# VH-VL binders against TATA-box-binding protein (tbp), part 14

Target 1, 182 residues: TATA-box-binding protein (tbp), of Cenarchaeum symbiosum (o74045)
Amino acid sequence: MLDPRTRPRVVNVVSTSDLVQRVSAKKMAAMPCCMYDEAVYGGRCGYIKTPGMQGRVTVFISGKMISVGARSVRASFGQLHEARLHLVRNGAAGDCKIRPVVRNIVATVDAGRNVPIDRISSRMPGAVYDPGSFPGMILKGLDSCSFLVFASGKMVIAGAKSPDELRRSSFDLLTRLNNAGA
Key: E = the ipSAE of ESMFold2; O = the ipSAE of OpenDDE; V2 = 0.75 times the mean of E and O plus 0.25 times the DockQ between their complexes.

## First folded at step 7 (VH-VL; framework fv_izeltabart)

Design z37 (from z27 with heavy chain T100D, light chain S32E; at its last look DockQ between E and O 0.81; V2 from the best seeds 0.68)
Fold by ESMFold2, look of step 7:
Formats: sequence, C-alpha cells, structure tokens
Structure z37 (fold): chain C 182 residues (1-182), chain A 121 residues (1-121), chain B 111 residues (1-111)
Amino acid sequence: as target 1 above (182 residues)
Amino acid sequence: EVQLVESGGGLVKPGGSLRLSCAASGFTFSTYWMHWVRQAPGKGLEWVGEIIPIFGYTKYNEKFKSRFTISLDNSKNTLYLQMGSLRAEDTAVYYCARYDYGSGSYYFDHWGQGTTVTVSS
Amino acid sequence: DIVMTQSPDSLAVSLGERATISCKASQSVDYEGDSYMNWYQQKPGQPPKLLIYAASDLESGIPARFSGSGSGTDFTLTISSLEPEDFATYYCQQSHEDPFTFGQGTKLEIK
C-alpha cells in the first residue's frame, strides 16, 4: 500500500512575470551573464544566468520573462527578481516592480518499490499504457495535472500551478494507484 | 474564458492532404490533454486521437491506419491535425476538444466550433 | 470497443413537459463505484456541450432541469420541464476505455 501523504519532490518550476516595458536589445547584448543573439529566435529574447541560479531566465524584448530550471517556487521567483534587478542595474530596463506567477510545477514521487503498471493499466479507466511507444503509464489528473508512473515505482507529477495543487494531486495519484491494487 | 477555434477545412480530392489547426485562448495546450473528434454528415461523433504534450505522447484511433498526425506548436498555442491519403468517408466536421478529469470520470469540457472537411472529386 | 446505444432516435415533446432519453452500454462502464458516462447537447451548427459527467453530476452553468441517472450499462438523461432552447440532439459517451465512444444521438423536437 502506498502512503498517499508521501511528499513530492519538486524538480522544475516554470514561472513568468512582466516588466511592462520594452527591454533594450543593445544593453542585453552587452550585459554580463546575459546571452543575446539576434540570429536566435529572430532576436526576440536574451537569456540571463548568474552563477547562483539553478536555472535561467528568458527575457523578451516585450518585457515578458520566463524562469525555468529552479527546484522550488521560491527559487523560481528569486530568478525573476534577480533578472529584473540585473536588467535595471545595467540600464536594459527602467526601474520597475514585478509580480511572478507560477505556470508549471514538475515533481517526482518514489514509491520505493515496483508498481505493476502492466496489470493495473488494464483495470484503471483512463490509464494510457503503450510500452512499445512510451515506457510508463500516463494518467490524467485534476485540471492541468498529469501523472507518469514507471514500473520501477518512480513517478512524475506535471502541470501543477501551486504547491497546494501539487500536494492534492500527489494524494490523488497515490490513492488511485492503491485502489487499483498497486 | 476557455475558447477553441479550428480552421483549415475545405474541399479536397481523394488521396489529398489537409492540415487542420486549433487555436486556444484562456489556457495553454502544453499542460492539457487534447483530442480530435469528428462528425460525418448525419452521423454521430467519432474519436480521432489524442495528444498529451507534457509527456510527448500521441495516440490515434486505429481505424485511420496512421494517415493522421497530431502535433502542437507551443510558441503559437496551436494544435494541428495533419491528414493524408484522404477518402470520401473522411468527410466530416472536425472538432478539437479539451479532456479533463473530475468526480471519478473523464470528459470533454470544451470544444471548438469545428471545421468542415469535404473529400470529393 | 464499447457500443453505446441510445433510444429513441428522435423524440417529440411539448414545451414544459418531461423528456427522457436512455443510453445502454455494451459492457459496464463502472469502476470503484463511479460511472464513466457523460451526456452532451448539440444544437445545429454548434459543437457539443457537456451537460452531465459521471452519470449524474451536473456541469457548472447547466440548468437544474437537466439530470442524469443510472449505473453499469443503463443510463438516463431527464429534462424535467422543456424550454425552447432544449430542442437539440443529445449524445451519451463512455470514458471507461479508449476509444471513447458515443451513442448515435437522440434528436429532441417540439411536438
């Protein structure tokens, strides 16, 4: 029996924010810790990665920003705030405030044992299991959440928009697996 | 407000190809399961296939024998159905639909308006 | 594939009267006490619209005059007092297993 209260481990958070102003391409091209190449994506964006970032921040000329690769919501928001500060300090953007928004949380759960996905996928409505095409069992969760379950007992939860939604989705996943005889 | 808008339908000769598009507003396709469903004139609804973008998975109704391909362009928030080797029986209205789960059931909670494909000489 | 059979194919009913549409699945669509069965409404020139999911759960924004019942293989959609906007075609649909299948439709007409 799996413990439905097993806490998921966050491995990636995507968050966004808007500077509500255009960003100078010339200034981005000259900034330290920033990569801007007019030939890439038509010169629409640059990338900021400081030594302390877990991931990176994409900064669009429009002023929109995307944080990827952070392992917590706090770190993801921290990347956006650091990118904003870096842009302002280097004159690529004017002083401003941002309000970061979580777009996608990806987390893992490890059952610590094998899960018989070949047997339970045939019993569980909505289970998608096509081992010739994809090695795991896929389940739809609530709203934007989806689950991937491997025979090893490793599992992925993707699409959550908040830590609370992630927690509820994890509980839902493990409960459904227990009910299916995992 | 969640909205889905299909386009790209039209007249095509047997053996021809056509690409349908489905544009979303109010949500992004990358975290949702999306399906194509069709409806022949005077007939009921028939499932065509699904895409689960977050895990890179697609599945098709075997009836179509790999003539159809579902894909997604995340940068345009647009879902595609590429149809090849078209036959007269492929004449239908094609819908994109968002798939959801709740209360112990799966269902299509939002549908586009449909785009009409007519296959004839 | 699970075959979904609706009856009747068409139904003429007066405004304010009750309409009842049945749907039978070729095998049970139940799992763990839940019925994986939905109802959709479709008006001419429009896409289907979800009315009922899980056999009996009313979708948000759908009038309370719509209700669903049944389990296993036998299901019913009931409209308790018909309004002019309810004249449409109704489809049942199972979500128990792929491929998802729909009933052939029931056309509800004004008598």
Scores: ipSAE 0.553, ipTM 0.811, lowest interface PAE 2.0, mean pLDDT 90
Fold by ESMFold2-Fast, scan of step 8:
Structure z37 (fold): chain C 182 residues (1-182), chain A 121 residues (1-121), chain B 111 residues (1-111)
Amino acid sequence: as target 1 above (182 residues)
Amino acid sequence: EVQLVESGGGLVKPGGSLRLSCAASGFTFSTYWMHWVRQAPGKGLEWVGEIIPIFGYTKYNEKFKSRFTISLDNSKNTLYLQMGSLRAEDTAVYYCARYDYGSGSYYFDHWGQGTTVTVSS
Amino acid sequence: DIVMTQSPDSLAVSLGERATISCKASQSVDYEGDSYMNWYQQKPGQPPKLLIYAASDLESGIPARFSGSGSGTDFTLTISSLEPEDFATYYCQQSHEDPFTFGQGTKLEIK
């Protein structure tokens, strides 16, 4: 039986914010730690990655920002604040406040043993398993969460909007697998 | 407030193509499962297919697999159904629907208003 | 594929009367004590609207006069006292396995 209290390990947090102003493409093209190419994506965005960032921040000329690749909510929000400061100090944007919002938390769970997904997928309602197209079993979770389960016992939980939702969804996943005979 | 708004339907000749759109407000498609369901005039509901954007997965009813494609544009928060090699039997109202899970069951909790496709010579 | 069959195809009832609609699945839609069966209401020119999920759970915002019952292969939707807005077509749907399938529909008509 799997332990439903097994803690998931956060591997990626996607969060967004809005500068509520346009960002200078010309200034982004000249900034250190920023990749901007007007021939790429129609010149609509640049990428900021400072040495301390776990991931990076996509900055749209509209003022929208997306933080990806951070391994905690705190780190993801930190990337957005760092990107804001970097844009402001290089004259690409005026001084402003931002209000980051979590959009997607992705976490991994390791069962510590193989999970017989070929057997349990045929029993579980709603299970999506087509090994010819993808080697994992996909399950819909509560709210915005989705689950991916591999035969190795490695699992992915994606779509959580908060750490609390992630914790509840992890418990739900492991409990549903136990009920199916994993 | 969750809303789904469909568009792109119209009159097409047999063998033609159409691209239907479904625009969402109040939630983001990238973290939900979305389905297309159709209804021929005076008939019942028929499942067309689904997309699970967060894992890049699509699945179709075998009847439509070779002719229809479901896709998503995250930047526009818009879901698409590309229909090719259309036949008179494809005449129907096409709905996009949001798929959810709760209390030990799966269901469609929100539907678009539908867009009408007429395939006629 | 699981085939869903509704009865009757059409039902004429008066305001304030009870209406009962049946749905039969070609194989069990139950799993671990839950029934993977839903009911939708559709009015002319409108999309379907979720009424009942898991055979008996009432969707938020749906009037208490609607109720669902049954398990395995045999399910029932009941409207205890018909209101004018209830005259519509009703569909059952199984969510036990792909492809998702619907009943042919039951039309409630004014008597």
Scores: ipSAE 0.670, ipTM 0.848, lowest interface PAE 1.3, mean pLDDT 91
Fold by OpenDDE, look of step 7:
Structure z37 (fold): chain C 182 residues (1-182), chain A 121 residues (1-121), chain B 111 residues (1-111)
Amino acid sequence: as target 1 above (182 residues)
Amino acid sequence: EVQLVESGGGLVKPGGSLRLSCAASGFTFSTYWMHWVRQAPGKGLEWVGEIIPIFGYTKYNEKFKSRFTISLDNSKNTLYLQMGSLRAEDTAVYYCARYDYGSGSYYFDHWGQGTTVTVSS
Amino acid sequence: DIVMTQSPDSLAVSLGERATISCKASQSVDYEGDSYMNWYQQKPGQPPKLLIYAASDLESGIPARFSGSGSGTDFTLTISSLEPEDFATYYCQQSHEDPFTFGQGTKLEIK
């Protein structure tokens, strides 16, 4: 039996925030921490990366920002604030406040043992498993979450929008697997 | 507010092709499973297929697998249904629907208004 | 494929009266104590609207006069006291296995 209390490990947080203003492409391109190329995505966005960031922030000329690659909500929000700071300091954007929102948390769960997905997938309603196309079993969970379960016992949880949702989803996944005979 | 808006419907001749779109808003599009369901005039509902955006996986009703393709553009929060080799019996209102899970069951909790496809010579 | 059969195809009921619609599945849609059965309401020119999921759980925003019951292959949708806005077509749907299938619909008309 799998331990439903197994703690999920966050591997990626996606968060967004809106500057509610247009960003100067020219000035953004001149920023040392920004990669901007007019040939990339039609010149609609740039990427901000500093040594302090775990991931990067995509900045659209519309003022929309997306943070990826952070391994915590705190770090994810930090990246957005840092990106805003650099944009403002370099005159690419006017002074403003941002309101970061978590859009997606991706986490992994290790069952510590093999899971017989070939056997249990046929039993579980909603399970998607086609080993010829994809090696993992896919399930839909609560709170906009989706699950990917591999035979090795490695699992991916995606779609959570808070640490609490992630914990509930992890518990749900492991419980459902136990009920299916994992 | 969750919104789904279908478009792309119209008149097409047998053997033709058509691509339908479903623009989603009010939720994180990539975190939900999205489905297509159609309804012939005066008839019931028929499941066409689904896509799991977060994993990039699709699943089809075997009836349509050879002719229909479901895809998405996450940057546009838009779901697509590419239909080929269309037949008169494909005439229907096509709905996109959001798929969710609760209380140990799966359900379609949000639907678009639908877009009408008419296949006629 | 699981075939969903509703009964009746249509029924006329007076305002304030109880309406009962049956849905029968060609095979069980239960798994581990849960019933993978949903009910939808559809009005002309509108998409289906979720009423009941998991056989008996009421969707948020749906009036309490709607209720679902049943398990295995036999399910029932009940409207305890009909309101004018309740006259529509109702569909049952199983989510136990793909392809997901719907009943043929039951048209509820005012008597």
Scores: ipSAE 0.706, ipTM 0.891, lowest interface PAE 0.8, mean pLDDT 94
ESMFold2 (binder alone), look of step 7: mean pLDDT 89; pTM 0.908

Design z38 (from z31 with light chain S32E; at its last look DockQ between E and O 0.86; V2 from the best seeds 0.00; counts 0 for: pae E 2.5 > 2)
Fold by ESMFold2, look of step 7:
Structure z38 (fold): chain C 182 residues (1-182), chain A 121 residues (1-121), chain B 111 residues (1-111)
Amino acid sequence: as target 1 above (182 residues)
Amino acid sequence: EVQLVESGGGLVKPGGSLRLSCAASGFTFSTYWMHWVRQAPGKGLEWVGEIIPMFGYTKYNEKFKSRFTISLDNSKNTLYLQMGSLRAEDTAVYYCARYTYGSGSYYFDHWGQGTTVTVSS
Amino acid sequence: DIVMTQSPDSLAVSLGERATISCKASQSVDYEGDSYMNWYQQKPGQPPKLLIYAASDLESGIPARFSGSGSGTDFTLTISSLEPEDFATYYCQQSHEDPFTFGQGTKLEIK
């Protein structure tokens, strides 16, 4: 029987924010730790990765920003704040406050054993398993969450909007798998 | 506030094609499962198909096999239903609906207002 | 496919009285003690609105005069004391297996 309280390991947090101003493409092209190429995506964005970032921040000329690759909400918001400071320091944007928003938390759970997804998917309502297209079983979770379960017992939870939602979704996933005979 | 707004309906001749759109506000489609459901005039509701955006998976009611395609454009927060080889019996109001799970059931917790498709000679 | 059959097709009931609508599935829609059965209300010119999921659970914001019951193949929607806003068409829907299917609808009319 799987332990429903197994803590999921966060592997990626996507968050966004808006500078509510235009960002200078010329300044982004010239500043350090920023990759800007007008041939890429029509010159609509640059990519900031400072040495302290695990991931990166995409900065659009419109002032919209996307943080990816951080392994916690705090770190994801930290990347947005660092990108803002970097843009301001280099004159690409004026100083402002930002209001980061979590868009997606991706986490993994390891059952530590095989899971009979072929049997489970044939019994469980809502289970999607098409091994010709994808080797894992897909389940809808609470709210925006979705689950991917591999026969190895490796599992992915995606779509959570907060750490609490992730915890509830993990418990839900493991409970549903137990009820299905995992 | 979660809202879904369909558009793109209209009059089309049998054998024709049409693309319906569903725009979301108050949430983004990228992490949600979305469905299309239709309702012929004076008739009940009929499931058309679903999309699981995170895994690129679509499933259709076999009745519509290969004639309909569901897709998503995350940059526009817009869901599409591409309809081809249309028949008179495809005349209906088409709804997009958000799929959710709770208390041991799956259900549609939010629906758009619908867009009308009329297939007529 | 699971065929959902509602009874009656239409129903005339006076304000303040009880209304009951039946829904029968051609196969069980239960799994592990849960019923994969939902109820929706639809008024003219409007989309369906979720009332009840999992046979008996009220959606947030739905008045307590609505209740659902049943399991397996037999389900009932009850409105304990009709209000003017309750005159609409009601649909049951199973989510036990693909394709999801709806009942033909029951139109509730004022008597």
Scores: ipSAE 0.532, ipTM 0.803, lowest interface PAE 2.5, mean pLDDT 90
Fold by OpenDDE, look of step 7:
Structure z38 (fold): chain C 182 residues (1-182), chain A 121 residues (1-121), chain B 111 residues (1-111)
Amino acid sequence: as target 1 above (182 residues)
Amino acid sequence: EVQLVESGGGLVKPGGSLRLSCAASGFTFSTYWMHWVRQAPGKGLEWVGEIIPMFGYTKYNEKFKSRFTISLDNSKNTLYLQMGSLRAEDTAVYYCARYTYGSGSYYFDHWGQGTTVTVSS
Amino acid sequence: DIVMTQSPDSLAVSLGERATISCKASQSVDYEGDSYMNWYQQKPGQPPKLLIYAASDLESGIPARFSGSGSGTDFTLTISSLEPEDFATYYCQQSHEDPFTFGQGTKLEIK
């Protein structure tokens, strides 16, 4: 049996926030921590990356921001705040407050042993498994979560909106696999 | 609020092609499984297929696999149904629906208003 | 394919009365104690609306007068006391295996 209490490890958090204002492309392009190219996405966005960021923040001219690459919610929100700070300091945006929202948490779970997905996939309703196309079994989880299960016992959980949702989803996944005879 | 808005329906001749769109809002589109379901006039519901945006996987009703293609644009939160070699029997209202999991089962918890496709000579 | 057969095709019931709709699957839609059976309501010119999932769980926002029961191949949707807004077409649907299939529908009319 798989241990349903196995802790998922967060590998990526996607969060967003809106500056509720237009961002100056010219000013953003002049920022040392920003990569902006008019040829990229039609000049609609730039990327902010500082040494303190685990990932990066995409900033749209519309004022929409997306943080990716952080390995925790705290770090993800931190990236958005840092991006805002740089934009404001460089005059690319006016002083404002942001309200970060988690959009997606991607995590991995290691069962520590092989999972016979070739055997159990045919039993599990909703399971998608086509080894000729993709080596992993795909399952739908609670809320907005989806699961990817490999024969090695490595698993991916995507779609969680909070650490709590992630934990519940992990527990659900492992329980379902046990019930299927994993 | 979860919203699904279909578009692209219209009149098309047999053998023709048509692409339907489903614009999604109010949720993280890429994290849900999206489906197409159609309903012929005065008839029941027929499952067309699904796509798993997160992984780019598609699954079709065998009946439509050779003629229909489901795709998406995550940047636009839009689901597509490309239909080819259309037949009179393809006349129907086409719905996009969000698929979810709960209480150990799967179900469609949100549906669009549908878009009408009429195939006629 | 799993064939879903509803009965009756239509029924007329008075306001305040009980309505019962049956759905039979050509094979079991159960797995590990769960029933992959759902019920939807559809009114003219509108899309289907989820009522019941997992055979007996009530969707949020749906009145408690709606209930689902059954397992295996035999399922039932019950409306304990009909309200004017309940007159519509009802569909059962299985999510046990693809292609996902629906019943032919039951039209509930006012008597």
Scores: ipSAE 0.653, ipTM 0.884, lowest interface PAE 0.9, mean pLDDT 94
ESMFold2 (binder alone), look of step 7: mean pLDDT 91; pTM 0.927

## First folded at step 8 (VH-VL; framework fv_izeltabart)

Design s1 (from z27 with heavy chain T28D)
Fold by ESMFold2-Fast, scan of step 8:
Order: sequence, then C-alpha cells, then structure tokens
Structure s1 (fold): chain C 182 residues (1-182), chain A 121 residues (1-121), chain B 111 residues (1-111)
Amino acid sequence: as target 1 above (182 residues)
Amino acid sequence: EVQLVESGGGLVKPGGSLRLSCAASGFDFSTYWMHWVRQAPGKGLEWVGEIIPIFGYTKYNEKFKSRFTISLDNSKNTLYLQMGSLRAEDTAVYYCARYTYGSGSYYFDHWGQGTTVTVSS
Amino acid sequence: DIVMTQSPDSLAVSLGERATISCKASQSVDYSGDSYMNWYQQKPGQPPKLLIYAASDLESGIPARFSGSGSGTDFTLTISSLEPEDFATYYCQQSHEDPFTFGQGTKLEIK
C-alpha cells in the first residue's frame, strides 16, 4: 500500500509581490545580475538572478514581481525580498516593504515502487490514460490541482495555490490510488 | 476569533468508553486539518490522530487506531473522539488542535483548553 | 517514529539571563530546503502555545526575545533575556511525518 502521508517534494514555487511603485527601466538595464531587453514584452520587464537564487525574479516596470524556479516557499519569498533589496540598492526603486503571495506550486511524489496504472486506470473515475499518446495517467484533484501518475511510481502534482492545498491533494491522490488497488 | 472548546471528559471505568467533542468557531473546517493531542498528568504531549474535513479521511497514531475513532460533523463545526476499551494509562487531558501550514512547515496554531479523562482502576 | 530528545530536562535561570534549550531528532526533519520543526510553550493548567515554526520563524504575537535555529537533526530555542512570564515548559515538535512527535519537554524554573 502506498503511504498517503508521503511528503511531496516541491520542485517549483511561483510567488508574486508588488513594490507599489514604478521601477526604472533605465536603471534595470544598467544593474548587475539583471537582464533587461527592451524588445521583450515591449520593455515592460527585466529579470534578476543574484548568486544565491535557485531561480529568478521577473520585475515589471509597474512594480509587480514574479518569483520562479525556487524549490520551497521560503526560497521563493527570499528571492522576492532579495530582488527588492537589489532594486533599492541600485536606485531602480525607492525603499519599500513587500508582501509575497504564493501563486502556484509544482511538486513530485515518488512511490518508491511501480504503480500499476494499466490495471487501475479503468477503476478511477475521471482518469485519462492513453499510453499511445502519453505514458502517464492524468487525474484531476482538489480545486485547480492536476495529477500525472507514471508506471514507475513517479507522480507530479501541479496547480496548488498553497502548501496546504498541496498537502491535501497529495493525500487525496495517494488514497485514491490505494483504493483502486495500487 | 478562533475558538476550540472540548467537552465530554469525566470519570470512566477500565474497559469503558467515552466520546469527546470539540466545538470549533471562527473558521471554516474545510481549510484546516483537525487533530487530537493528549497529555497524561505530569507528562509530555502525545499525538492521537487527525481528520481532513474535506474528505473525512483519518490518520491515527498506531497505538490508538484499534481503540479510538475520529469523526466530525461539518454542519456543526464539531470534531469528535470516540474512545473505547479505556485503560488507566489513557488518563490524560485531551486537546483538540488546528493544524495548518506556514512558510516552511506545518504546525498547530490553535489549541482548545482541553477536557480531562480519568480512567479509574 | 522520529524520536525527539530535548536537553536539559530542566533549567534554573535568573531574570534577564539567556536560556538555551536543545532538541535533537533521531532522523532529519528537513524537506526541500525547509525544516519541519516547531516549538511550543506550555504554562501549568494551560494548552500549548506556538512560539516558532519551521525551526526559525517567529509566530505572530510572540516577543522578539524568542528565536530558533538549526537544521537537519539539531535544533535550538533561545530566549535572549528571561522575563517572569517565560517560566514554563517548552516542547519541540516535528511536523515532517506522522506520527507527529514531541520532545519530552524542558522546564524553565526561576533560580
């Protein structure tokens, strides 16, 4: 039996924040650790990646920021805070505070053994499994979450808006697989 | 204002049963995990089990799963712990607690005042 | 089960002194860069109260004199300058996996 309390491993966290002020495109173009190309999105954003970041932060001239590529909520929020400090230190933005918000979490779960998706897919309401088109079984979870389950026992959970939604969805997925005979 | 109020404790003979209740107010059950945690006199905290309100799915500390059952009534925002085959070592204060996630971990953010269960020898 | 071991079992300290409490897990409670470790304070006749989560994050409303540190298996709770209301029993708790487990507690007593 699959352990429904198996902890998912977060592989990408998308979070956002707002500086509540406009950011200088001219200053971003001149900053270290910042890539700004006026041809991208009409010059509306730049990308910050400092040495300590797992991913990067997209900074819009409107003051909005998006953190991607971090492997935890803490790291994702840290990237937003670091981007804020970097912008302020280089004069691209005035001193301010931010309130980060998680927008999306993608996580993986590893059953540690094969899962018989060939046999159980027919017993799972709403499952989509067509190995000629895609080798994984697709399931819908709580709210906006979706699941991909591979015969190897590797699984992907996408669309979680909070770590708690990820916890609930992971538990739901593993319990449903067990009930179907996994 | 979040409130958790336990009730149903009392004196019971070994082998008997009791049902504890935890009335919750000030929040939506569907957004939290609800747990029971107990504490024997002069001892530390011991996790009993949890329930996920959305599914009604439960998980227990293995030492209690044959004797205790957790359930809830979402319409009344009330959590229950049904205890059977009680033993002297089950004498404790029983807390219901709300479980949630912050940045980087899961934790119990609110606890009730507890209800005392005494199993007489 | 993950076994949580606190040290010392009891600690006598004077007002204004620094208090340090250790907690060791029998296996790592880290996951994806975060530590699933919490600290609670309990006063006689009262339920536990959350102080710190994720090893080092201060719960809202808790005085800044409380701080947590550590990762993996070794964690520390520090009270920088003890005040009268801090004399209580402190528990560490892992939230990495069930069964959720607590340390045996460290009792802070006035010297």
Scores: ipSAE 0.010, ipTM 0.513, lowest interface PAE 7.5, mean pLDDT 86

Design s16 (from z27 with heavy chain Y57W)
Fold by ESMFold2-Fast, scan of step 8:
Structure s16 (fold): chain C 182 residues (1-182), chain A 121 residues (1-121), chain B 111 residues (1-111)
Amino acid sequence: as target 1 above (182 residues)
Amino acid sequence: EVQLVESGGGLVKPGGSLRLSCAASGFTFSTYWMHWVRQAPGKGLEWVGEIIPIFGWTKYNEKFKSRFTISLDNSKNTLYLQMGSLRAEDTAVYYCARYTYGSGSYYFDHWGQGTTVTVSS
Amino acid sequence: DIVMTQSPDSLAVSLGERATISCKASQSVDYSGDSYMNWYQQKPGQPPKLLIYAASDLESGIPARFSGSGSGTDFTLTISSLEPEDFATYYCQQSHEDPFTFGQGTKLEIK
């Protein structure tokens, strides 16, 4: 039996925040650690990557920000806070507070053994398994989560908006696999 | 903006039952997790349980699992705590609390004013 | 269950002085690079109020004199220069696993 409490490992976190003010395109163009080109995408966004960032932050002139490429929620939110401070320090935005929100988490969970997806896919309502198109079994979770299960026992959980949702979704996936005979 | 209002507390004899309500306004339950937390007079905070609105799944502190039931009515934006087999040690202020996710952690960002339950004879 | 132990139970401090409160967990509350540990303030007759989450992140609207630090099992809440409104009871709380548990509380009193 698969352990339903097997810990998922976060491999990518996407989070957003809003400065609730417009950002100066002119100042972004002059900032260190910032790539902004008014000819790109109609001049609507720039990219900030400081030395401490695992990924980067997309900053829209509307004041909205997207953090990508961080490997934990703390790191993703840290990137948004770093971007805010960098914008304020360089005069591209006025001093403000932000409230980051997780938009997507991609995590992996490893069963530690092979999972017989050839056998169990027919027992799982809603499962999509067509090895001629893709080697993994696709399952839809409740709400925003989707699952990919590979014969190797490696699994991908995408669309969780929080680590608690990720934990609940991982528990659900492993329980469903056990009930199907994994 | 966000408001949680508990009600239903009162005096009850040992072995009795009470149903507490928590009416929420300024938000909907679909993006939050709702909890009950209690506090005995002059004592600290004690977690009672959680309901996950998406599935109606509940998690309880083992101390209360057999005697207490959490439920909610999304159409009324109201959370409930049904308490049975009450004991003197259940005397406390009962808070409903909104649970959310922030940077790498889960936390209670809003609490109601509490409703007092006194178990005495 | 994760047992949360605060120290001291009570602390008397003068206005303008620094207050430091400790919280120890019986096992690590860290996971995936984050610490699942929060701090709340409670005044008599009022519900708790969130101060710090993820061990060190300041909740919006909370004065910068409040700070949190630590990881694993050992955590600290610091108030750098006490103001009259800071005299209250403080609780740490772990959200790493159920049952969610709180420290016994530290009462901050005026000296």
Scores: ipSAE 0.014, ipTM 0.486, lowest interface PAE 7.1, mean pLDDT 86

Design s2 (from z27 with heavy chain T28E)
Fold by ESMFold2-Fast, scan of step 8:
Structure s2 (fold): chain C 182 residues (1-182), chain A 121 residues (1-121), chain B 111 residues (1-111)
Amino acid sequence: as target 1 above (182 residues)
Amino acid sequence: EVQLVESGGGLVKPGGSLRLSCAASGFEFSTYWMHWVRQAPGKGLEWVGEIIPIFGYTKYNEKFKSRFTISLDNSKNTLYLQMGSLRAEDTAVYYCARYTYGSGSYYFDHWGQGTTVTVSS
Amino acid sequence: DIVMTQSPDSLAVSLGERATISCKASQSVDYSGDSYMNWYQQKPGQPPKLLIYAASDLESGIPARFSGSGSGTDFTLTISSLEPEDFATYYCQQSHEDPFTFGQGTKLEIK
């Protein structure tokens, strides 16, 4: 029986925020730790990566920002705040406050043993398993969550919008696998 | 507010092709499973297929596998249904629908208004 | 494929009366204590609208006069006191296995 309270490990958090003002493309092009190429993405965005960031922040000239590659919600929000400070300090944006929002949390769970996905996928409602096209079993979770389960017992949870949703979805996944005889 | 808006329907001759679009707003479809469901005039609903964007997977009702393809453009938050080798019996209203799971079942919680495809000579 | 059969094909009921619609699956749609069965309402020129999922769970925003019951192969949708806006076609749908299948529909019309 798998432990439904096994803690998932967060591997990527996507979060967004809006500066509610336009960002200067000319100033972004001149900023340290910022890559801006007018020929890339139609000149609509630049990428900020400071030495302390786990990932990076995409900054659109509209003022919208996307944080990717951080391994916690705190780190992802931290990247957005750091990008805001970096833009303000370099004169690419005026001083402002932001309200970060989580868009997608991706986490891994390890069962510590093999999971017989070939057997349980055939009888578990809604299970998608097509080994000729894809090596794992796919399951829909609550709300925006989706699950990918490999025969090795390694699993991916994607689509959670908060740590609480991730916890509930992890519990849901492991409980459903137990009910299927995993 | 969740909205799904289909477009691209119209009149096409047998053997022809047509691409339907479904534009999503109020949510990020890359984190949801999306389906196409059709309804022939005066008839019931028939499942066409699904896409799981986050894992890059598509699945079809067996009867459509060879002729229809589901795809998406994440940058436009838009889902597509490419239909080939169309036949008179493909005449229907085509809906895109958002798929979810809750309390022991899978269901379609939001549907678009539909777009009409008419296949005739 | 699982075949979903609704009964009756059409039903005429007066305002304020109870309406009962049945749905029968050609094989069980139950798994691990849950029923993978849903109900939708469709009005002319409109898309289907989810009413009930998991056989008996009422979708958010749907009036309490709608209820679902049943398990295994036999399911029922009940409208306890018909309102004018309830005259529509109702469809059951199984989500137990691919391909997902719908009943042929039951048209509810005013008597």
Scores: ipSAE 0.687, ipTM 0.848, lowest interface PAE 1.3, mean pLDDT 90

